# Miniprotein binders against q9h3h3: the designs that were tried, part 200

Target 1, 235 residues: q9h3h3
Amino acid sequence: EDGFTAEHLAAEAMAADMDPWLVFDARTTPATELDAWLAKYPPSQVTRYGDPGSPNSEPVGWIAVYGQGYSPNSGDVQGLQAAWEALQTSGRPITPGTLRQLAITHHVLSGKWLMHLAPGFKLDHAWAGIARAVVEGQLQVAKVSPRAKEGGRQVICVYTDDFTDRLGVLEADSAIRAAGIKCLLTYKPDVYTYLGIYRANRWHLCPTLYESRFQLGGSARGSRVLDRANNVELT
Below, E stands for the ipSAE of ESMFold2; O stands for the ipSAE of OpenDDE; V2 stands for 0.75 times the mean of E and O plus 0.25 times the DockQ between their complexes.

## First folded at step 16 (miniprotein)

Design gC5 (at its last look DockQ between E and O 0.77; V2 from the best seeds 0.74)
Fold by ESMFold2, look of step 16:
Structure gC5 (fold): chain B 235 residues (1-235), chain A 103 residues (1-103)
Amino acid sequence: as target 1 above (235 residues)
Amino acid sequence: GSRELKREVRELILKAWLLVFKAMELADKGDVSEAIQVLREAADLFQEAAKLAQKAGDPELAIKALEMAAWVLEFIARLLERQGKPDEAKQAKERAEQIKEKE
């Protein structure tokens, strides 16, 4: 069971992206329907492949909530990937700055706060709080993985539209904490995902840009945020 | 039945993605020729998954699997350019275009 690698987790996420999602879309669905939808599709019970006893009859890749302001835009991912390969052949240094510039040039600016929780009430409660924050407009979009066959930890992803907008990323962290979330959060720009940069690599790039820790007695936001690239506390 | 076939499709897709990430690691370590061979297998698995998805009555997944096969061929083309093989890169890109036309 412990033989899973970062590559295996990434492959499962990419495969999940290709399956149908269970979506509450606040742009087309009244907010008063959210609680019933959450009760019907708790992430601890929605199964990846639609097991007979689960609320879903078909495979589900992700469970998601889209806020009123959600506007999907992945940017120029193919151009990003081509430019990445060209950069590697150019002999120029590859640094966090060059990746940031590639992301800006190709408009691949989205990123996400990640939290990992075991299946059960804690996960379902955390997801419900995040989903309500999205529908109420404090967050733009979030998704959670369904229950996997092995029953391991599930992931909640809370997206922001521009990882270079530090204040916007910190505001999303604050909204997550206001929803009662106390676990460790890590922030990963989507550019690293699209380039396959998940862990140790020969350029020593760190795909986790920020780390947020809940802290009793800390700031009014209740979190302590570290910029991992510069080893600087932002809060 | 079609339900069992839909599960088999997802197993092929997962295996294809595992090969893609293995190839990314190989290319990152400089083993570009090995990465290309692994990616050719991944492209074949995505195309097989697309055929099975159509048979299982899941045309949306079939289209997505073909799009991924084309993407893998474009990745192969970029790696071939890194090896200084631009004619082979062009051929891989033309194959990717042909796959997208089959949608």
Scores: ipSAE 0.690, ipTM 0.877, lowest interface PAE 0.8, mean pLDDT 87
Fold by OpenDDE base, look of step 16:
Structure gC5 (fold): chain B 235 residues (1-235), chain A 103 residues (1-103)
Amino acid sequence: as target 1 above (235 residues)
Amino acid sequence: GSRELKREVRELILKAWLLVFKAMELADKGDVSEAIQVLREAADLFQEAAKLAQKAGDPELAIKALEMAAWVLEFIARLLERQGKPDEAKQAKERAEQIKEKE
């Protein structure tokens, strides 16, 4: 992992969320226009600040693709945070089960597969594969960070609606692998981000629920998915 | 607005978010007083970012920065309530409301 703390990456993500997004919305735009849109806004060339000579003249926080079935639902993040704070003050033991229950109670169930890639053809190709999978309905929504610094990695996020739905999480991994992506994937629930749960948290909670490693000649899914919380292979 | 101003706004926003996450860690460790102090700095940075965004001709970003400042103040209020400081918590909430009324 590049020397940025998980907190720095989270802060960059939150700052990026405040800027305009370049969005392809499959609900309103014909799928036949996707290739032209991808050619117009390759992630390796789209710059975070709208640098001279970039496809974007204005700052861009994210490049995103919305599938036909995409429905934005963030749940009750404020209620979640209040309940988390009350739990911390109670002195009750905090477990992954506790966080799961909080997430369910407040409907903060979104999670994402994350991959970090260097800028260039491989990134743009990976993004094009994911974007197509979203438009084809194999994935619901994905986003990629624009180029912020020379040589800096870009992150692709592929979302699932429910981190508690193990099957849905695994199906998204399979779709990512089918798109030709071979890098390491990590799955993180958004609830951990909202609660400030990072790698060095006092409760020793792992913010990564799943890890996917590409496997040549392996199972029909083309990956091994590890449940990090239980240290169990799921595939 | 100048590209330089637009960049400066984003640098302030990034710093503010870094402070928010630092404060969350401090609050988790039980350093609630220090967390509140760090959050106050974050709220000030979001407000400064909003002012600069407006000068840069980005009113949408200015509004979002103010919304985040208000959110941070509401977080401060919750932490103050935990410390048994309801009057200070009320002041923080009132300040958050004043920011929202200006959006």
Scores: ipSAE 0.787, ipTM 0.941, lowest interface PAE 0.4, mean pLDDT 89
ESMFold2 (binder alone), look of step 16: mean pLDDT 87; pTM 0.861

Design gC6 (at its last look DockQ between E and O 0.85; V2 from the best seeds 0.78)
Fold by OpenDDE base, look of step 16:
Structure gC6 (fold): chain B 235 residues (1-235), chain A 103 residues (1-103)
Amino acid sequence: as target 1 above (235 residues)
Amino acid sequence: GSRELKREVRELILKAWLLVFKAMELADEGDVSEAIQVLREAADLFQEAAKLAQKAGDPELAIKALEMAAWVLERIARLLERQGKPDEAKQAKERAEQIKEKE
C-alpha cells in the first residue's frame, strides 16, 4: 500500500465527494453512448484539479457510472454515528456483530469492492470493463478516482447495496472478474468508513470483510474470496 | 489566480477532513477534550475553505464546505453533551444553525 494511511485515503475520498462528478447515468443516457463517454473521459487522463490539457477544465471528485437499477440510499448515517458514540461511552464490548447490527438498524448497508491501479491503459481498460458491466446490469454502480498526482495510484470502487448479503457481494466479484480484472480486490462496508474504523483500530476490527484473489484455471468465478473476519474461503 | 485559489480551497478541505478523522480516533481513545479541540480546528478550516471557494467563484463548493462546518459543530455539541457541558453544547449548536442560515 502506498505510504498513505487509511485515514489519509479516507480524507481524500471525503474531499473528492465534495467536488463535481463526471457521471454516466444509464437511466437517462443510451448505452450506445458509453464508448464515446469513456473515450472522452479516460480516468488516467481526467485530473483531480482540471489541469491544463486534461479532458476536464474544472476539478473532478470522481468519475462514476450508474446502472439502470441504481438507487442512492445512504441510510441514517447520523443516527448510526450517534449510536456508535453512545456504544463507545457504555464500555460494552464492540464486535463485528455489533457493527453489523448497528448497520442494519440504521440501514447503512452499502459496501464496495476496491482495487488500486496505476494510471494508464490498464486502468482505463479495467474501468471500461466495469462501466460496461454496470450499464449491462451486472453491477449497480461504480466510481473511479481521477488522476491526482503523477505516478499516484487510482482507485476503482464497485458498490453493492448490502454488505450482509454474501451472495450479492460474491456476484459483484464474479462480474468484476468477468470484466477481465485480475488484481487483488478488497471489500469494505461503508459503515466502517463512517465510524472511523480503519486499520489498527483499538477494537481490532478488520475493516476489510472480504478479499478476492484472481485464480487462473480455478472455479467458474475465476477468483478465491476469503472471509477475513472468519478466515474462511467462500469459493 | 482562480486555479490556485481552487487548489488552496481543496487543500484546506483535505486538511479539515484529516482533522475530523484524527478527532474520531482521539474520541475513540477516550481523549474527548482533545477530540473537541481538533474538531474546532476542522470546523474553522471548512469555514475558511468556504470563504476562499466563494472568492474563487465556486459557490457550490462554498455551500458544501459550510455544511461540513455545521456538521462538525453538531458533532462537537454531541461530545460536549456527553462531557456534561450542556451550555457549551448549546453554543456549538447555535453556531451550526447560524452557518446553515447563511447557506
Scores: ipSAE 0.795, ipTM 0.941, lowest interface PAE 0.4, mean pLDDT 89
Fold by ESMFold2, look of step 16:
Structure gC6 (fold): chain B 235 residues (1-235), chain A 103 residues (1-103)
Amino acid sequence: as target 1 above (235 residues)
Amino acid sequence: GSRELKREVRELILKAWLLVFKAMELADEGDVSEAIQVLREAADLFQEAAKLAQKAGDPELAIKALEMAAWVLERIARLLERQGKPDEAKQAKERAEQIKEKE
């Protein structure tokens, strides 16, 4: 897994999407059951393929928590992909504004704050804090990758429903910090994922829209958020 | 046993996704005919994965693999239309619809 291309990591994520997920759904499950569920399925011990000795006996693609208000809607992803293909052959320049407009037109507006952590206590503690924030209604939905057979870093994804809503993105950052998370966060709109545009892309587009760094004694949000495209502080 | 078969299914699915991303890069570079050939292989791998998922007792993964095969074929059809090959595009779209009906 060391030295794998971004393409390979993206393919693994797409494959994981197709496997069963371990889900705590606050819409149907009492909040009092959350702590037992977290203890049963710590992300550092849930294995991708259901290895012997794991709490899961079957493959797991993702571990997720759905908040009370979660209503999934990916938008017109197929129309987005078709429009992208047509644009690439048109000779028109491809810019960050191009991707933003495609996302708006096709209603593919979701995005996510990401954090990458090694397996262990820090990962499990961070996930537990995020999961509680989701169940308490400060966040809508989050997921974490299970432990892969060969190890490596795991990812927590905290979703927001509209990457063009900067205040909503900042509110999610603040909720993540209130849950005790101090590591670097990066924000990526889902439009880049659906189009297969990753860090090493030939248009030199930056799929990371925002970067959040914890700042002790700083702003009321407890973090400093940078707009990566414009090099502008949002806090 | 069944665990080994479940692992083989996931290896086919991963390979199919790698081919999809390779095809996207080829199409981005203007190598559209090569992208279509790679996408045909990806669609075949998704269908093979669906057959193995059924044998492994994983019918929901089989359905998802078939949906991805159909999605790949619809992408092939769009690329063929862009090349001015509407009859081949229609054939790819018909294969995609046939796969969706097998669900």
Scores: ipSAE 0.717, ipTM 0.896, lowest interface PAE 0.7, mean pLDDT 87
ESMFold2 (binder alone), look of step 16: mean pLDDT 86; pTM 0.855

Design gC7 (at its last look DockQ between E and O 0.79; V2 from the best seeds 0.77)
Fold by OpenDDE base, look of step 16:
Structure gC7 (fold): chain B 235 residues (1-235), chain A 103 residues (1-103)
Amino acid sequence: as target 1 above (235 residues)
Amino acid sequence: GSRELKREVRELILKAWLLVFKAFELADKGDVSEAIQVLREAADLFQEAAKLAQKAGDPELAIKALEMAAWVLEYIARLLERQGKPDEAKQAKERAEQIKEKE
């Protein structure tokens, strides 16, 4: 991955979350307007800081599309963090199962498929495919990072409501693949982000639960999904 | 506000988040005292960012930066409680509350 530590990418994401978003909300905007919106705000041209000549004059944190079924629910993140701290203090063993239980208890169940793409036509095309899948109800919500630096990769995040629902996670992968995306996908629960669990943690917890690799001529899903925690192929 | 000021605000916010993540790593390694020090710097940067955001004519970003400063101070308080420093923890909580009252 591009010389940036997972921590730098996380810091950039958190900083981006503080800025205004360019949102297409399918709950309030007709689906027929999506193509015009995509043409107006192609993610390869939207700049993080609202650079001169960009479609945006003001800073943009994310470009997002909300589906008809989108319901923002972050759960009890504060309670989660408190419970995590108490757990660390207890000296009890911490396992992926422990984190799963904490996430369930505090209703912090969201997760996302992540893909990194270079700026340009391929990114804009991938984003357009994802945005359509969201508006069509195949996906619930997605966001893409704006262009921050010349040559810097942009990230598309496709969310699922429950990282513990394997079927839902796999359905989202299938929808992403159906949108024509062929790159590597990684799935990360948001709970790992909220708890500060990155690649190098003392508990040896993998923040990536699933990995999806595109497969030519394979099953109807067009991908192989690996459960990283159990090292088992799910497809 | 000037584009330069708006950029400076975001650079401060990014730096503050980098410090927060560094502090998480330090705390994970058991270097809790160093983590607290780094978090104090992060809280200061968020507060500075808030002041600059206000000057830049971005009150919404100023509020969010203050919220993050308060959050960092609350995290410091929890770390201090773990270190058996309840009085210092209380001071950090009080500072967090004072920030929230200004929002």
Scores: ipSAE 0.792, ipTM 0.942, lowest interface PAE 0.4, mean pLDDT 89
Fold by ESMFold2, look of step 16:
Structure gC7 (fold): chain B 235 residues (1-235), chain A 103 residues (1-103)
Amino acid sequence: as target 1 above (235 residues)
Amino acid sequence: GSRELKREVRELILKAWLLVFKAFELADKGDVSEAIQVLREAADLFQEAAKLAQKAGDPELAIKALEMAAWVLEYIARLLERQGKPDEAKQAKERAEQIKEKE
């Protein structure tokens, strides 16, 4: 079912995290090298396990671009997980508000805009646009899954450093749209990933906070963004 | 050959993560004892994957697999504390520390 499928995708992502990544790091690599790197490693052709005929001979978990301002800090994930266990035994209700406060307390604030695209030119073009936006400083960090052996859709993740900073999240959406992206985007805080909350759960938590839909003549930001927690349009 | 062995390692790692997510579901449902048993299997699979990764010439993956095994054992310890079983929690923590010291 859909929960089962979400669990499999989450497990595949966690396994991919453990393999080497192909990284363009703007902090150490000149921006003039980006186009050659993108041409060498299109996500539709980089294979998860280093299949014959692919540009990579060894397994690749993710293809990533780090911006000039990228400063990795996943926060106190171990403390978050321990506090989550304590919260579950405390008798206190588990709500989006208590989870948000837990994330704030432990500084696990990152989140990501997600887009799912089939392999091919459309995926490679979207990734190139995102990667340029990262190197140019409009976005901080992004990654894209490689092609699986017989896989369908691939995912691009565009990270933000604080899911509680709604304006910052919306600015990232705007930067994604400015890069020419017109597909559906969904936003998920990393706290849900670290706590294993990916599907229907007894607390009715929704791991997707926002949806962004491109609109040609719409809002001031060029997209319609829905707050999934409150069922309210933000734009 | 080495290519087939490297793929086998990744299959074990994926299976271990699937067990971790099954354990999350069981713990969320309140089936904590069952979650702990599933997590012990996941920890064992991560350790098996680490052994195979070393044989495949991938020591970096072996280290990461051992780190995940230790993390799973620490999660088991937290679940055992939740059940009021601190002596068993201490044993799981000790196994996790042994794994961390050897890697």
Scores: ipSAE 0.746, ipTM 0.909, lowest interface PAE 0.6, mean pLDDT 87
ESMFold2 (binder alone), look of step 16: mean pLDDT 87; pTM 0.870

Design gC8 (at its last fold request DockQ between E and O 0.79; V2 from the best seeds 0.77)
Fold by OpenDDE base, fold request of step 17:
Structure gC8 (fold): chain B 235 residues (1-235), chain A 103 residues (1-103)
Amino acid sequence: as target 1 above (235 residues)
Amino acid sequence: GSRELKREVRELILKAWLLVFKAMELADKGDVSEAIQVLREAADLFQEAAKLAQKAGDPEMAIKALEMAAWVLEYIARLLERQGKPDEAKQAKERAEQIKEKE
């Protein structure tokens, strides 16, 4: 890990969310334009601050692809935060089950598969595979971080609508693997981000629910998925 | 120039977010008073970033920075309510509303 704390990476992500995004929206743009868009904005060349000689002259927070079925619904994040505050004040024990129930109650159910890749051809190729899977309807939405530092890793995020839908989470893993991605994947619910639950939190809550490892000749999915909360293999 | 100002805006925003995460950690540890102090600094940095974004000719970033300042003030209000300071919490909410009305 490039020496940044999880909190620093989270702060960078939140700051990036405030900048303009380079978006391919399959709902409004023909799928036939995807290859030209990918060629114009390869993630390894798009710079966070619009550096001279980059494809972007202005700052870019994220590069994103929206599928035909993409519907942005963040739920009641404010109500979630208020309920979390009340829960902390109550002194009641906080468990992964507590967070799951809060997420359900406030409809904050989104989660994402995360992969970290070095800049270059492998990243751009991985992103192209993911972007195609989104446009083809195998995935709903994905984003990739632009190049912030020379040699720094970039993150691809592939979203699912419901982190409590284990089947949907596993289907997204399968689609990512089908796109040719062989790296380690970690799945994180967005509720943990909204509540500030990172690594080494006081409740000892693991913000990573699932881990996917590529496996040759194993499951039909080409991956081994571990439920980290229960330490159980799902595949 | 405008490019340098745009960079400074983003540096302020990043610093503000780092403070937000620090404050969340402090609040989690039970250091609510210190968390509130750190969040006040974060809200000030977002407001400074908004002013600088306007000077840089980036009104969209200015609006977003003000939205984040308002959000931080709402978080301060929630922490003040936990401390049994409802009047101070109300003042923080009113300040957040005033920011949103200026957007």
Scores: ipSAE 0.801, ipTM 0.943, lowest interface PAE 0.4, mean pLDDT 89
Fold by ESMFold2, fold request of step 17:
Structure gC8 (fold): chain B 235 residues (1-235), chain A 103 residues (1-103)
Amino acid sequence: as target 1 above (235 residues)
Amino acid sequence: GSRELKREVRELILKAWLLVFKAMELADKGDVSEAIQVLREAADLFQEAAKLAQKAGDPEMAIKALEMAAWVLEYIARLLERQGKPDEAKQAKERAEQIKEKE
C-alpha cells in the first residue's frame, strides 16, 4: 500500500513540475523583498489550479526559493534510466551501493529533506523560516507545494546537491532545526524517484536514507539523525 | 472556456504520469509487454493534453506535454530492445523524433 501511495505522490509531483512555479530567486532579487513576497504568496493560500480568491490566477506547480549559491543540477537522468535497465538484465546484485554508484556515474546526486504539514499558519510560518534560511545562505534551495483541491498535507522540500555528502546533508538538517522546525524530517535521494523505486520494492532498498527527530535541550544540533539503511544514529 | 480547458489539460497530465509510474512498476516485475501497452496510452494522453493546451492558449504547456510524449516513446524503445525487438524499438524512436519535430 505504501508503494502505491508513493506512486501517486510521485505522479502528482511530476505533473506539478510541468506547471509554472512561483520563484523568489536570491540570485536576481534583493533579499529585502523576501518578506513582502512571503506575505503575498503564503503556501496555505496559493492554490494548485488558480482557484477564485487565491493570490494566483493561474495554475502553480510549486512555490520555490533559490539561494545565491544555487546552481541547477539536472544530471544525466535519461542515461541513468537506461543504465538501470541494463543493470537489471546483467545479473549483478542490486544493492544500495550499486544505486549510489549509478547516481555518481550519471551525476544525479540531488536529494531532499521532506516535511509534511497541514495547511494553515504552522505551514506558512515554517515555510517563511526555511525561505529566510535559503536567502541568508544556510540552505541552497527549497520548495513547497501549493494548496490542492484534494486537501490534506502539504510538503516542504529542502534540497541538498549531493546525497553522498553526509556532512552536507547533516548541515542542512541543522539549518532546518535552527529555523525553528520541530517536526519529523525524512531524507530521500532523487535517484530513487527517477527509477521508480519505492519502499515496497523487490530489492528491499530503503529510499529514505535518513530520518531526523527534534531533540529538546539534549542535543547540540537540536535533532537526532538516524541512518535508516544501517539503523545507526549519526548524531 | 479556456479556464475549463486548462484544468482538463492538468487532469490529462496527471493521469498520464500515473500510467508512467504504473508502467515502471510493471516493468520492474517483468511484465514488460503490459508496461509497453500502458506507456502507449500515457504517450497518447500527453499528446491529447498538448492539443488541448494549444486550444486553451497555453503553448508552453503544449510543448512540455509533447516533450513528455517523446520521452515516453524513447522509454518504450528501450523496453522493446530489452524484449529483443529492435525493429519495433527503432519505430518507437522514429515516432519520438516526429513528435519533437512537430514542436
Scores: ipSAE 0.740, ipTM 0.899, lowest interface PAE 0.7, mean pLDDT 88
ESMFold2, look of step 16: ipSAE 0.710; ipTM 0.888
ESMFold2 (binder alone), look of step 16: mean pLDDT 88; pTM 0.872
OpenDDE base, look of step 16: ipSAE 0.799; ipTM 0.944
ESMFold2, fold request of step 17: ipSAE 0.728, 0.734; ipTM 0.898, 0.899
ESMFold2 (binder alone), fold request of step 17: mean pLDDT 88, 88, 88; pTM 0.875, 0.877, 0.873
OpenDDE base, fold request of step 17: ipSAE 0.795, 0.796; ipTM 0.942, 0.942

Design gC9 (at its last look DockQ between E and O 0.85; V2 from the best seeds 0.76)
Fold by ESMFold2, fold request of step 17:
Structure gC9 (fold): chain B 235 residues (1-235), chain A 103 residues (1-103)
Amino acid sequence: as target 1 above (235 residues)
Amino acid sequence: GSRELKREVRELILKAWLLIFKAMELADKGDVSEAIQVLREAADLFQEAAKLAQKAGDPELAIKALEMAAWVLEYIARLLERQGKPDEAKQAKERAEQIKEKE
């Protein structure tokens, strides 16, 4: 649960990306099959390495749901990485605006809301709610890590297609909350992961753009969303 | 057994990714020679993982591990070009192409 560095967690995620995924693809699978699929592959019981007694006999990197409008596109990651390397030797200043422009130029615009939950009913319930929101079209794509170790937390990632589209990111937060999720959410653009930029980096870049906290302010359940770069509440 | 090999392959892959991120940090700090050294180890680990994945009956993982080894060699080549070592960069690019063709 605890002492893993952000670097180690990123490396685990990249390694998991290379293994097979268990995917419910709404583009090719009827929505009526979703509940049976969720019951077959609860993230608290799908094991990273295909342990005896788990629903999967082989290793699984991620469990994912693709929405009807999902179009897989990581952008020009190789070009992004090369441009980043060249920029670092140029002596030009590195700012959050620098990363934003690189991401736009190379079309590496995806980002994700993250939530961390312990294995068990709460994780499986949260995942089921997210998966339904994806299939119903309120979200585009989500994934959840399988169980890898006893007592370790698992992560649900809810993707958005453009981290520079603040309204789209906030709409995804709202859809996550409508699915009944009450835990802390953090939003991280994929560009930071591809460039290996984590908290406490030498440029003081903040890879977490937004934090979302559930609260009962106002008339209904809602979020308090903080812009981490400007330390400003957006909601 | 095959199950033990599949686990070992994934530990090699995890170690290789940790080395990639270490090398990125070293390069960011201007320690490019050490970054290249670390990346050579990462490329070797991915190639070792690919061999073990094939023995374990994981041909798709073996292909992906070779793709990562090639990517690491291309990264090495870019760093070598920045150091003014174009002949070494060419060798790394050629090795990356050879790995991609074996996939």
Scores: ipSAE 0.746, ipTM 0.904, lowest interface PAE 0.6, mean pLDDT 87
Fold by OpenDDE base, look of step 17:
Structure gC9 (fold): chain B 235 residues (1-235), chain A 103 residues (1-103)
Amino acid sequence: as target 1 above (235 residues)
Amino acid sequence: GSRELKREVRELILKAWLLIFKAMELADKGDVSEAIQVLREAADLFQEAAKLAQKAGDPELAIKALEMAAWVLEYIARLLERQGKPDEAKQAKERAEQIKEKE
């Protein structure tokens, strides 16, 4: 992994969430405008801080595409955090099941497939495929990080509404694979980010629930999906 | 210039987030007193970022930075409650509410 700790990547993501986003919203913008928008704002050229010569003159946190069925719902993050603090104080064992129940109780159910790609044509092509899949209704919402300083990989995030819906998570993987994406994918619930569950946490909780590997000539899905918590293949 | 100020704001915000994650790790290890100290620094950085964002002509970012400062103070309050310091926890909550009222 790029020399940044999981904590640095998380801090960069949280800081980026505070900046303006470049958004294509399929609910308000005709699908026919997508290609012109993708050409105007290729992720490999959009810069995090609005560098001279970039398509953006101002800082950009994320480039995003919203599908027709996209409805933002963050749930009760504050109540989730309070319940998490109370649970830690209780000294009760904390398991992936505990986190799942907290997430359900507070309606913090969003999760995302993550892919890391080097800046350039392959990234822009991958993003274009994902953006089309979102506008066509195969995916609900996706975002990509703008180009940061020299040598850093960019991340594409493809969201699902419910990390507890295994079928929905697998359908999103299939749609990503159908868009021509062949790299490693990892799935992370947003609840783990809100609770500060990163690599090397004291509970030894894996922040990655699923891993998808591309497979040539294998399953109809074109991928092998591993449940990391149970170490079981789902496909 | 305004561009330099905009960069400085983002550097402060990034530092504040790094401190939050460090504090969460410390709290998880049981170093709650050190976590509270690190979070106080994070809250101060968000407040400074808000002031600079206003100066830079970015009031939306200033509001978001104040919201994060308030959130950090609420987190400090929860950690102080764990330490059996309810009066200090109350002061942190009151300070968080004062920030929210200015938004």
Scores: ipSAE 0.805, ipTM 0.942, lowest interface PAE 0.4, mean pLDDT 89
ESMFold2, look of step 16: ipSAE 0.722; ipTM 0.892
ESMFold2 (binder alone), look of step 16: mean pLDDT 87; pTM 0.866
OpenDDE base, look of step 16: ipSAE 0.793; ipTM 0.941
ESMFold2, fold request of step 17: ipSAE 0.716, 0.711; ipTM 0.892, 0.892
ESMFold2 (binder alone), fold request of step 17: mean pLDDT 87, 87, 87; pTM 0.871, 0.870, 0.867
OpenDDE base, fold request of step 17: ipSAE 0.794, 0.788, 0.789; ipTM 0.940, 0.939, 0.939
ESMFold2, look of step 17: ipSAE 0.660; ipTM 0.881
ESMFold2 (binder alone), look of step 17: mean pLDDT 87; pTM 0.871

